# Ledger of designs, part 255: VH-VL binders against q9nrl2r1430to1533

Target 1, 104 residues: q9nrl2r1430to1533
Amino acid sequence: GGVHELSAFEQLVVELVRHDDSWPFLKLVSKIQVPDYYDIIKKPIALNIIREKVNKCEYKLASEFIDDIELMFSNCFEYNPRNTSEAKAGTRLQAFFHIQAQKL
Below, E stands for the ipSAE of ESMFold2; O stands for the ipSAE of OpenDDE; V2 stands for 0.75 times the mean of E and O plus 0.25 times the DockQ between their complexes.

## First folded at step 18 (VH-VL)

Design aa9 (framework fv_iluzanebart; at its last look DockQ between E and O 0.61; V2 from the best seeds 0.71)
Fold by ESMFold2, look of step 18:
Structure aa9 (fold): chain C 104 residues (1-104), chain A 124 residues (1-124), chain B 107 residues (1-107)
Amino acid sequence: as target 1 above (104 residues)
Amino acid sequence: EVQLVQSGAEVKKPGESLKISCKGSGYTFEDHWIGWVRQMPGKGLEWMGMIYPGDSDTWYSPSFQGQVTISADKSISTAYLQWSSLKASDTAMYFCARQTFDFESGYYEYFDYWGQGTLVTVSS
Amino acid sequence: EIVMTQSPATLSVSPGERATLSCRASQSVSSYLAWFQQKPGQAPRLLIYDASTRATGIPARFSGSGSGTEFTLTISSLQPEDFAVYYCQQFDNWPYTFGQGTKVDIK
């Protein structure tokens, strides 16, 4: 009811950041630590960038917000083999996101 | 409005410790790298290092590795620069700066908001 | 580390004239270059990033160009407030490095 769409995006991002499995997604991957990352991932995104886009009202539709979150997970699965800690964290956080996104 | 407010000027003697601060406001503090830049009297600018307050990931320029400690307390939106034992050669102006995002061009490591500077004078 | 070299060290120009400042990198930094202005007793102010993009609120008289290893800052018609030291900075690779600065003085 009384929650407008901007507040819902804000709340969801806060919950994602607080989740134990958010660690691979807090900020962009370092080119120094992972030299080939940006050769493979052409549309990088992370939770800090998504939160700033919410704060600046850059998302006009809920689908745009959801697309950025799903892009974040897709990048993780594209770069990381599925048996890595990063991919496992991504799987768990994505499942959490899907549960919370039903409220949008 | 994004603001970085640094602690006041310091006059110290060689061998003393010092911790200066940079308090951020008007944005989500934990989401942006904070860097420290030294400017010795009459000289240019030098990056010392940077920290991501969200997870405390910390990077030092090689010349400053082991010379200073960079830290942050995201619960009070504050970054710190610390010396365990000051030298006369540490006399300088010290600036903090915040990373910005460029949504159109992707992520870049540039810094558009700066603190006012903290003058540290170390003399016997 | 990437060494940034600025020239000239000092540039003397009259108000209303064009100033051209050069910055050279010891290796390619692509377009990952910023320009800063600093006046005595003040923090640096970001003018240009991505070699040619003006930061918010920066007057149109400031323009940047170049890529790879050679970069230029142009001030098309100097105003009294533009007399300052100008620094280039690469942000392609850590550690980020500044040039030594170009002082723009009144002629």
Scores: ipSAE 0.636, ipTM 0.881, lowest interface PAE 1.5, mean pLDDT 91
Fold by OpenDDE, look of step 18:
Structure aa9 (fold): chain C 104 residues (1-104), chain A 124 residues (1-124), chain B 107 residues (1-107)
Amino acid sequence: as target 1 above (104 residues)
Amino acid sequence: EVQLVQSGAEVKKPGESLKISCKGSGYTFEDHWIGWVRQMPGKGLEWMGMIYPGDSDTWYSPSFQGQVTISADKSISTAYLQWSSLKASDTAMYFCARQTFDFESGYYEYFDYWGQGTLVTVSS
Amino acid sequence: EIVMTQSPATLSVSPGERATLSCRASQSVSSYLAWFQQKPGQAPRLLIYDASTRATGIPARFSGSGSGTEFTLTISSLQPEDFAVYYCQQFDNWPYTFGQGTKVDIK
């Protein structure tokens, strides 16, 4: 618990989490609320998991971090039709991510 | 080091309100569910509910729905359990616990860290 | 809700002996089953999760097995510090539910 400088990955995750369109991605989908989710999505991931991996320094390359973020969006678009609030939020958040990722 | 520290013991009378707390540290508080468990004297464990501090998503066990309120303030890494009007039957130990997740399988898993418990005694 | 039933209610075992605790679910919980140990005046301590995975720092004498509706916690050689109450808990369905507990005491 001490004060330290955030890494580029940490900072980006903070920005993603605080974004208005992060709500579908803050945590894993509940299989109780969405019973068929894990029948369709085989590599589930969310921002809380990604942040945990960042905190544990599991990303050795920026490409690995980016891959997980892109997987998160891919899962969203695979499960949610285009006209859903989730997919629309995902589209906007992904666009934001692509801009911010240029700094990595 | 992950820790959950709960507020101190409470001695209350029926009809009084109460709010107890559970403060997390050593991890990103908003990224893990926090659950509340009741243990009446000499009895077993009962899930009351849980909250995800990141978005305040809250689940209650049916037996506790409308009986208590679970909340969280992620800015101070604290979860709360509160009663508007205590009953003698609310006398119990209350535990908070953190739910972890497996970031390889992508599933929410077990409750791995627990608070030390808060004893609530309600009597006339 | 899923009802978890533990047996026996009390298990008297001598130090050094094997202890076998059972937990039954009213419906399948797959492997979303955890075991906890609780000593007087203490919070529950996680022993086993995912039915058979030992939590960090838990001695090898503790082992879990089973899936679906039948689960077992085994203590291969009971140590003095193992006398406690043990709970199983399913986290497959909400609400999460505990068994009523098995008290392991000294014979």
Scores: ipSAE 0.857, ipTM 0.937, lowest interface PAE 0.5, mean pLDDT 95
ESMFold2 (binder alone), look of step 18: mean pLDDT 92; pTM 0.932

Design bb1 (framework fv_erenumab; at its last fold request DockQ between E and O 0.91; V2 from the best seeds 0.79)
Fold by OpenDDE, fold request of step 20:
Structure bb1 (fold): chain C 104 residues (1-104), chain A 121 residues (1-121), chain B 110 residues (1-110)
Amino acid sequence: as target 1 above (104 residues)
Amino acid sequence: QVQLVESGGGVVQPGRSLRLSCAASGFTFSSYAMHWVRQAPGKGLEWVAVISYKGSDKYSVDSVKGRFTISRDNSKNTLFLQMNSLRAEDTAVYYCARKPSYQRATYFDPWGQGTTVTVSS
Amino acid sequence: QSVLTQPPSVSAAPGQKVTISCSGSSSNIGNEFVSWYQQLPGTAPKLLIYENNKRPSGIPDRFSGSKSGTSTTLGITGLQTGDEADYYCATWDDSLDAYVFGGGTKLTVL
C-alpha cells in the first residue's frame, strides 16, 4: 500500500463512511433484498461507488462530487418514507455532509 | 385489516407440479414486494422466493431455482408460486409474506396462514 | 445448519424473564436489522420485533429486542403460558444475498 495524503474528497468520504448514519449508504442496494429499488431509483449510487470515483480521480470539480453525494441522499429520500430509519439517517448524514462540504 | 391467505397446497408425488396462490387484502398489494417462505415439518423457516411489486424482478433460493417460479397478478391481488419437479424435500408449509416498502425492511409482515405441500411417493 | 444460531430451547416459569439469543456474523446481523417472529403451535409466524428493537402494534412491551455486534437477543418478561411457542430471528445476509432465519427456539412455559 502506498502512502499519500487524502484529498478533501477522500477525507470527506471517510468521514461519511465512519458516521453512525452511513449504514443506508455504504453500498448499493441488493436487487434481491429490495427488488423494487431499481424500478424507482434510476441512478443508484453509494459511498463505496463515490469512494471509488474519488480514488480514480473522476471528480474534476467539487460540484461533481457534491452532486453525487446529493444524488445518494436524494435516492434515499425518494425510496424511503420520511418516517423510516433510512430517511432519518439520511437526513442526519446529509446535514453532516453539508457542514463538511463547506470546507471544500 | 391486512391479511394474506394461501391456497393450493396438497399431496403430490415427486416430479409433479403444484401452483400455490396467495390472496392479499387490506393493503395496496401492487406496492409491495412479496415473498414465499416455507417450513418443513418440525423444522425452521426458509426463505424461498421474492417478487418485486411490479412482478418484473424475481429471485429464489438456489434449491428451487429452475423448478419454482414466483409470480403475481396485481389486478387480482394475488401472489403465485408455481412449483414444478417437486421433491420430497419441498414438503413444507408455504407462507406468503409481505415485505414493507423501504430499503432495510428486512422483515415480513404479515404472513399468511400457510398452505401445506406434501411431496411423497 | 441455519445461518443464524439460536438455542434449540429455553424454558421458564410463568412470570419469569427469558432471553433468546441469536448469533450471526458481520454479513448479516452485524450489518442489517434483525427481526423476531413468534410462532404459536400450529400457526403462522407473527412479527414480534423489527429493526432490532421495535415492536409492531399489538405487541406488548414485555417483548423486547436488542442487538450488539453480530448477535441479537429477544427478551420476554412476565412470561405467560400463552408465550409458549417457537421464536425465530431473521435478517438479510449480504454474503448469501438472501433472507436468513435462525433455527428457531422452542420456548416452554413450565
Scores: ipSAE 0.886, ipTM 0.955, lowest interface PAE 0.5, mean pLDDT 96
Fold by ESMFold2, look of step 18:
Structure bb1 (fold): chain C 104 residues (1-104), chain A 121 residues (1-121), chain B 110 residues (1-110)
Amino acid sequence: as target 1 above (104 residues)
Amino acid sequence: QVQLVESGGGVVQPGRSLRLSCAASGFTFSSYAMHWVRQAPGKGLEWVAVISYKGSDKYSVDSVKGRFTISRDNSKNTLFLQMNSLRAEDTAVYYCARKPSYQRATYFDPWGQGTTVTVSS
Amino acid sequence: QSVLTQPPSVSAAPGQKVTISCSGSSSNIGNEFVSWYQQLPGTAPKLLIYENNKRPSGIPDRFSGSKSGTSTTLGITGLQTGDEADYYCATWDDSLDAYVFGGGTKLTVL
């Protein structure tokens, strides 16, 4: 929707990237590093891809942007066992996201 | 007990082939990506190849690409390394190793005891 | 020459403390978890430290790991003659798309 909404998406993505728990989500998982990842995760997404979509104005509604962010967390929880550092980071970053997303 | 046991090493001439096996026990083999790591005499460790838990995705380092093929048979809990067109530089102890099945796991536990491959004229 | 740089050797007396450094770059240690391995003479590597500073079950707390920037350190206190081994750091390298190991450090306990 409008110029202020696009700026809000950009600001939120920047805040997510700056967060200490962003490390599992900054870029797409390497298929060589984690060769079984793409057997399980069929709709991969990461913060760098979401940021590109914001820059290209590909999100028409806030719900579309929120859906991609929630997909990112859902992928993390689907792939990684709950006791892993990745899943714990995802839980904390998702909580941060929910607070920041109220500003949209 | 969790265990990996390699076999199939030996002495071969350059240009020949060998097939290494790694028998797994004490864990659900089909739930883990599996790796080969080698160690040349008197040298350090070098990662060689990885295969996904289903066996559908395979990757190897450039120095062995097109010559070595990693594979697995989950019904027999066995990992393989088919080594073709062997060169003197491939002389090493070859270890199989297990990697945890989560996103940024970068460690190997356990390792097998290793099997020795010597390529000489 | 390895992507991850370790001193070739270190030595110390029984009961002393030693540290083994491992230096890399932003494409590996700076952005990825580090692991450490012990290789006793004539044996396979054994996991000592994972995720920079965690110990698997059965590894005594006199083995420790730390990471700062693009460097990581294995610490060993209360040295025993049974600690005489080669020690390797390892991680993923994003630019090479490969797992990488340090060149190894031979620990001698005199």
Scores: ipSAE 0.704, ipTM 0.890, lowest interface PAE 1.0, mean pLDDT 92
ESMFold2 (binder alone), look of step 18: mean pLDDT 91; pTM 0.930
OpenDDE, look of step 18: ipSAE 0.862; ipTM 0.943
ESMFold2, fold request of step 20: ipSAE 0.609, 0.558, 0.540; ipTM 0.864, 0.851, 0.847
ESMFold2 (binder alone), fold request of step 20: mean pLDDT 91, 91, 92; pTM 0.925, 0.917, 0.938
OpenDDE, fold request of step 20: ipSAE 0.885, 0.883; ipTM 0.955, 0.955

Design bb10 (framework fv_erenumab; at its last look DockQ between E and O 0.70; V2 from the best seeds 0.69)
Fold by ESMFold2, look of step 18:
Structure bb10 (fold): chain C 104 residues (1-104), chain A 121 residues (1-121), chain B 110 residues (1-110)
Amino acid sequence: as target 1 above (104 residues)
Amino acid sequence: QVQLVESGGGVVQPGRSLRLSCAASGFTFSSYAMHWVRQAPGKGLEWVAVISYKGSDKYSVDSVKGRFTISRDNSKNTLFLQMNSLRAEDTAVYYCARKPAYSRATYFDPWGQGTTVTVSS
Amino acid sequence: QSVLTQPPSVSAAPGQKVTISCSGSSSNIGNEFVSWYQQLPGTAPKLLIYENNKRPSGIPDRFSGSKSGTSTTLGITGLQTGDEADYYCATWDDSLDAYVFGGGTKLTVL
């Protein structure tokens, strides 16, 4: 809750989108590009969806916002082997997120 | 080691059907999405269709939608392309190809040797 | 026309360097990985470059890839007569929801 928290969520999601390693997370994975993705990942989420939820004030608690961001990374690590560019980008962006989330 | 071998090409009249097969060996076929890519004589490469690991999710390019159906039999390590209502513009070498199972994977390795389909009156 | 634009042909002498360009847009090369394929006469395509600039095992380091903005380039140094082939760039296009290939570039080694 609160207006200050919602401004902080918006600032943080903007910083995540600007990060060089955001490319796997900007939008939902295409089912045509990766036709088996949604057989494996049942709770898909991406930065554009998280940003929309912030804009619509759908997060009541900071923990809910953090949970969606962590779900995004968890999905990446569940689907992608550790040696892939996607998983490596996820590791670096998650580390960045943990540093920035200290402000919440 | 890893190998893809297409078969079932031939010369047919417009409006007829053909079924292409792709035999896979040297890898766990049921773990990979599979694709068809074609190449008209003297022309470039065109993606045609994809099928998921399990065979339940299938997609094809608009120019063949409703006419071509991709399928697979994981117990026989075989990929198929059923081609109905063939047209002259479907004349091409047809390749099967394996895609890595990543998000944003945009490369194909390996490719089969290809099988030729000629649609001519 | 292809959504990915390549020159129809390039040529150079043995031992020289050549580059092959491939231009796209923000819906493809700008946000997606690029791959490159070599097609020797009468053969199937062979993967040369994946993820913009990585070489699969068995591809010599005289083949290289790079990407800048909405363009990508295949570089070949130390040209050999055996490099004479057609070369294709490829990527995912998010707007078309499809894999797309460039029109191909014929490399002639003279």
Scores: ipSAE 0.604, ipTM 0.851, lowest interface PAE 1.2, mean pLDDT 91
Fold by OpenDDE, look of step 18:
Formats: structure tokens, C-alpha cells, sequence
Structure bb10 (fold): chain C 104 residues (1-104), chain A 121 residues (1-121), chain B 110 residues (1-110)
């Protein structure tokens, strides 16, 4: 069960990273590029961090993995207005994630 | 009308200091990150520094680190660039520029008219 | 020397179309929005294009931007004498953790 879940998490992260709408989420937002980001977002996370956690077997439950992914999207929607390219990309990627997560 | 107006440029000898100012009007200054960009004579544009809307976060290009300091006074809608230990290669027109608020956008709008800094012996 | 590479100069007659290229890498143009600026002689840069292909208000539709892979292109149709200027591409570079500009392209109207 645990080994199977780990492989599933790895595969899902790979699919998310390869998605066309992953560009806002690949790594943490630069403090130089967006100097006000961390005044708003208090729990920053990105796909590279999630991938590292998966590789280190830090997720004991699927719910923990899902929570981090959802946090990533939540951060995006909290910071970015709905009409932004980031928010639109996030919406599409989240929809994709929800479909894939059903297989976990 | 959104406007940025730089001042404080001049001719100085190497090793001296100069302080540039940028007066902002026509928008909520305290809501925007502000930048300095410079252009050496006959050369291209070079990003110099950024400061967050509150002024708590400051960053600059490596070539000016330890010498230049960006700051702001939101109560006066003014951006500053303190330039110490000036070098000949710092000779340029210095522009202040606004970055969109609450965005990962990578563009500047508007730009000030620029102020000229000349460092020569 | 610039992180983004532009041709140093382009030229065309009035009414013609010109394109200005800007080439980068995966750490900048490949993953970030690109902007273009016009700098008329003796003036400050002015934003022409943002987010690869969007025009700010006041910029005529004869100016266009496109992006493909790690390169971007500024297009100018119906060239006018008043378009003679320097043009710069710009974006964010993830590897340098800095904003970067192209070397600039001088457009001459013949």
C-alpha cells in the first residue's frame, strides 16, 4: 500500500510538472520578482518542494499529499485575481489534478 | 495621470556619493513595488534595484551591492536611490519605473523621464 | 553580453512591415512573460507590449508581439517615420533572479 501510494504520488507530480499550465507552480515565487508575495502568502509551496517531499517519503497519507497540492492552488488564488494568467492556469491545472487524484 | 519624475542627477568624481529621487503622482504609490533601471551612454537598459510596496524588502543587481541603496517614503510618494562609492561605469541615465501591484507581471509602466549621472575624474 | 539577444539594427521604408527578434533561454523567455519597449531618441522607454502579446491602452494595433519557445518577436506594420527608435525586449530570468533586457535594436525608417 505505502509503496504503491508513493509511486502514485511520484507519477502525479510528474504529470503536473509536464502540464502546460504548471509554469506558475514549478518553484517558489522569487522575492525579487514579486516582493509583496510573502506578505500575503504565509505558507508558500511549489511542485519542486512537493516532489522533494515525495522523494523523501514524507507523505504518510494520501490526504497529506493532497493537502499540499491544494495549498499550492489556494495560494495561487489568494494572491492572483481571477482574470490573471496565473489564476487561469491554476484553475485548469487544479481541474486536471482533481481528475488524476481520483486514481489515488 | 500616472507620472514619475526623477531628480538628483549630476556630475561627480569617482568615490563620491549621490542621491536620486523619484516623485510619484496619479496613483496609490504605497501599493506598488518600484524599480530603478539605468542606461549607460549609447548602451542598453540595465535593471538596478527593486523595493517592495512597504519598503521592507530591497534587492539590487550584484554590480551595485554594498554601494547603492534603494528606499522609499510612502508618506511623500517618493522613491530614492542612494549611490555611494560611485564608479565611472555607473555613468548612466537613471529611470524609476513602476511594477504592477499584486502580480507576477514582468513589465514596467510607466517610466520616469530619467536623471543623468556622470562619474568622471 | 545581454542575456537576451536582439539584432543591433533593422531598417525599412515607410508603410513596410518590420520584425525585431529577441532570443533567450528556458530560464527567461521560455518560462516568463515578455515585454517590449520603445525608446524614441532622447526620451525614456515606453511600454509597447506586455505578457507576450498584449498592448497597453494607447498603443496602436500595428504593433504586435508573439512568443515561441525561447524567443519573442515584435512586429510593426505600416511603418511610420515616427517609429524610428530603439526597441528593447525584457523579461524575468529565474537563474539570475533578476529582470533582464535585450541589447536593443535600432530601427531606421528609410
Amino acid sequence: as target 1 above (104 residues)
Amino acid sequence: QVQLVESGGGVVQPGRSLRLSCAASGFTFSSYAMHWVRQAPGKGLEWVAVISYKGSDKYSVDSVKGRFTISRDNSKNTLFLQMNSLRAEDTAVYYCARKPAYSRATYFDPWGQGTTVTVSS
Amino acid sequence: QSVLTQPPSVSAAPGQKVTISCSGSSSNIGNEFVSWYQQLPGTAPKLLIYENNKRPSGIPDRFSGSKSGTSTTLGITGLQTGDEADYYCATWDDSLDAYVFGGGTKLTVL
Scores: ipSAE 0.767, ipTM 0.920, lowest interface PAE 0.6, mean pLDDT 95
ESMFold2 (binder alone), look of step 18: mean pLDDT 94; pTM 0.950

Design bb11 (framework fv_erenumab; at its last look DockQ between E and O 0.77; V2 from the best seeds 0.70)
Fold by ESMFold2, look of step 18:
Structure bb11 (fold): chain C 104 residues (1-104), chain A 121 residues (1-121), chain B 110 residues (1-110)
Amino acid sequence: as target 1 above (104 residues)
Amino acid sequence: QVQLVESGGGVVQPGRSLRLSCAASGFTFSSYAMHWVRQAPGKGLEWVAVISYKGSDKYSVDSVKGRFTISRDNSKNTLFLQMNSLRAEDTAVYYCARKPSFSRATYFDPWGQGTTVTVSS
Amino acid sequence: QSVLTQPPSVSAAPGQKVTISCSGSSSNIGNEFVSWYQQLPGTAPKLLIYENNKRPSGIPDRFSGSKSGTSTTLGITGLQTGDEADYYCATWDDSLDAYVFGGGTKLTVL
């Protein structure tokens, strides 16, 4: 719900962005860099988009915010084979997120 | 052996067209994005274009956009670069290259031997 | 001028070590994977290093890559006369939405 939840969402996004393993998730995947990405990933999402949604108060429930963050990781694991640096970064950042999300 | 072999280079006048081909062998061609990279005489490497695995998504650098078209025929394991409205600045050795990564990480392995395009009058 | 800055040349004697630097920015090296290529005279480039520090099969471990911040370095130990070539760093640049190569470094052995 309220103002305290929105502040908590912003703080959590800031901590995710600061994490060393955030690099695959900062912005949407470029169609030029990875031209087949959007054939596989139908609901793209990234930290900059999530941060804008927090700024615009688009999350009404903590579960909606958590769903977008988890979608971000799910996309990573769907597109990238498990042995890739992107998937490994996703695994580590997701673990960090679960620890931080207990504060919500 | 994984191999890429370019052909179709030559000497042409400015404003003319040329079509480059790249024959692929030793790997499943249709599983990989493919690229063209060029090197002007005495200069460094410059990325030119990329095409997706299926051939449906195509992108090129601004300096050749609207003039060069990358394409592929997966049934013949062949990559193409159609080069229209050629300019002197397009003079270079043109390499085809495979992106072996299935992820964001971009690197090229292997490269073809290159084919030379010279645009002069 | 290249978005990625390399020294134009380096030199060392056979058996020695050399390093080749490549400097970029947060829009490229800082957040993207780096690769390195060797181009022997009159030949096509060959992949030496991918994903900052990995070697493809057939590349000996005397070639190494490292990355710190917005800079990357290719290291070559046990230098051989056959290593005389041009060396290029490369990466994706998010702000240009393009692949970029460094200007190249000519390695001279003796």
Scores: ipSAE 0.548, ipTM 0.838, lowest interface PAE 1.4, mean pLDDT 92
Fold by OpenDDE, look of step 18:
Structure bb11 (fold): chain C 104 residues (1-104), chain A 121 residues (1-121), chain B 110 residues (1-110)
Amino acid sequence: as target 1 above (104 residues)
Amino acid sequence: QVQLVESGGGVVQPGRSLRLSCAASGFTFSSYAMHWVRQAPGKGLEWVAVISYKGSDKYSVDSVKGRFTISRDNSKNTLFLQMNSLRAEDTAVYYCARKPSFSRATYFDPWGQGTTVTVSS
Amino acid sequence: QSVLTQPPSVSAAPGQKVTISCSGSSSNIGNEFVSWYQQLPGTAPKLLIYENNKRPSGIPDRFSGSKSGTSTTLGITGLQTGDEADYYCATWDDSLDAYVFGGGTKLTVL
């Protein structure tokens, strides 16, 4: 069960990273690029961090993995207005994630 | 009318210091991140430094770290660049430029007219 | 030497169309919005295009921007003598953790 879940998490992260709408989420937002980002977002997270956590077997439950992914999207929607390219990309990527997560 | 006006440029010898200012008007200065960009004579544009809207976060390009310090006074709508230990390669026109806060946008608008810094022995 | 590569110069006659290319990589143009700037002789840069293809107010529609993959292109139609200037592309580079500019392109109106 645990080994199977780990492989599933790995595969899902790979799919998310390869998605065309992953560009806002691949790495943490740069403090230099957006110096005000961390005044708003207090729990930053990105796909590279989530991938590292998966590789280190830090997720004991699927719910923990899902929570981190949802946090990533939540941060995007909190910081970016709906009409931004980042928010639109996030909306599409989240929809994709929700479909894939049903297989976990 | 949105406007940025740089001042403080001049001719100095290597090792000396210079302080640039940028006066902002026509917009809510405290709501924007501000940048310095420079252009050596006959050369292209080079990003130098950024400061957040409230001034709590400051960053600069590696070539000026430890020598240049960006700062701002929102009460006076003014941006600063303290340049210490100046080198010949710092010779350039220095522009202040505005960037929207609370956005991942990467453009600068507007730019000041620039102030010239010449470092020579 | 510039992270973004532009042709050093382009030229055309009045009324014609010119294009200026700007090539980068996946760490910059590939994943970030691109902007273009016009610098008339002896003046400061002026924003022409932002977010790949958007024009600020006051910029005529004969200026256009497009992005594909890791490259971007500035188009200028109906070339005028007043368009003679240097043009720069710019964006963010995730690898360098810095804002980057192209080397600039000198446009000469023949």
Scores: ipSAE 0.803, ipTM 0.940, lowest interface PAE 0.5, mean pLDDT 96
ESMFold2 (binder alone), look of step 18: mean pLDDT 94; pTM 0.956

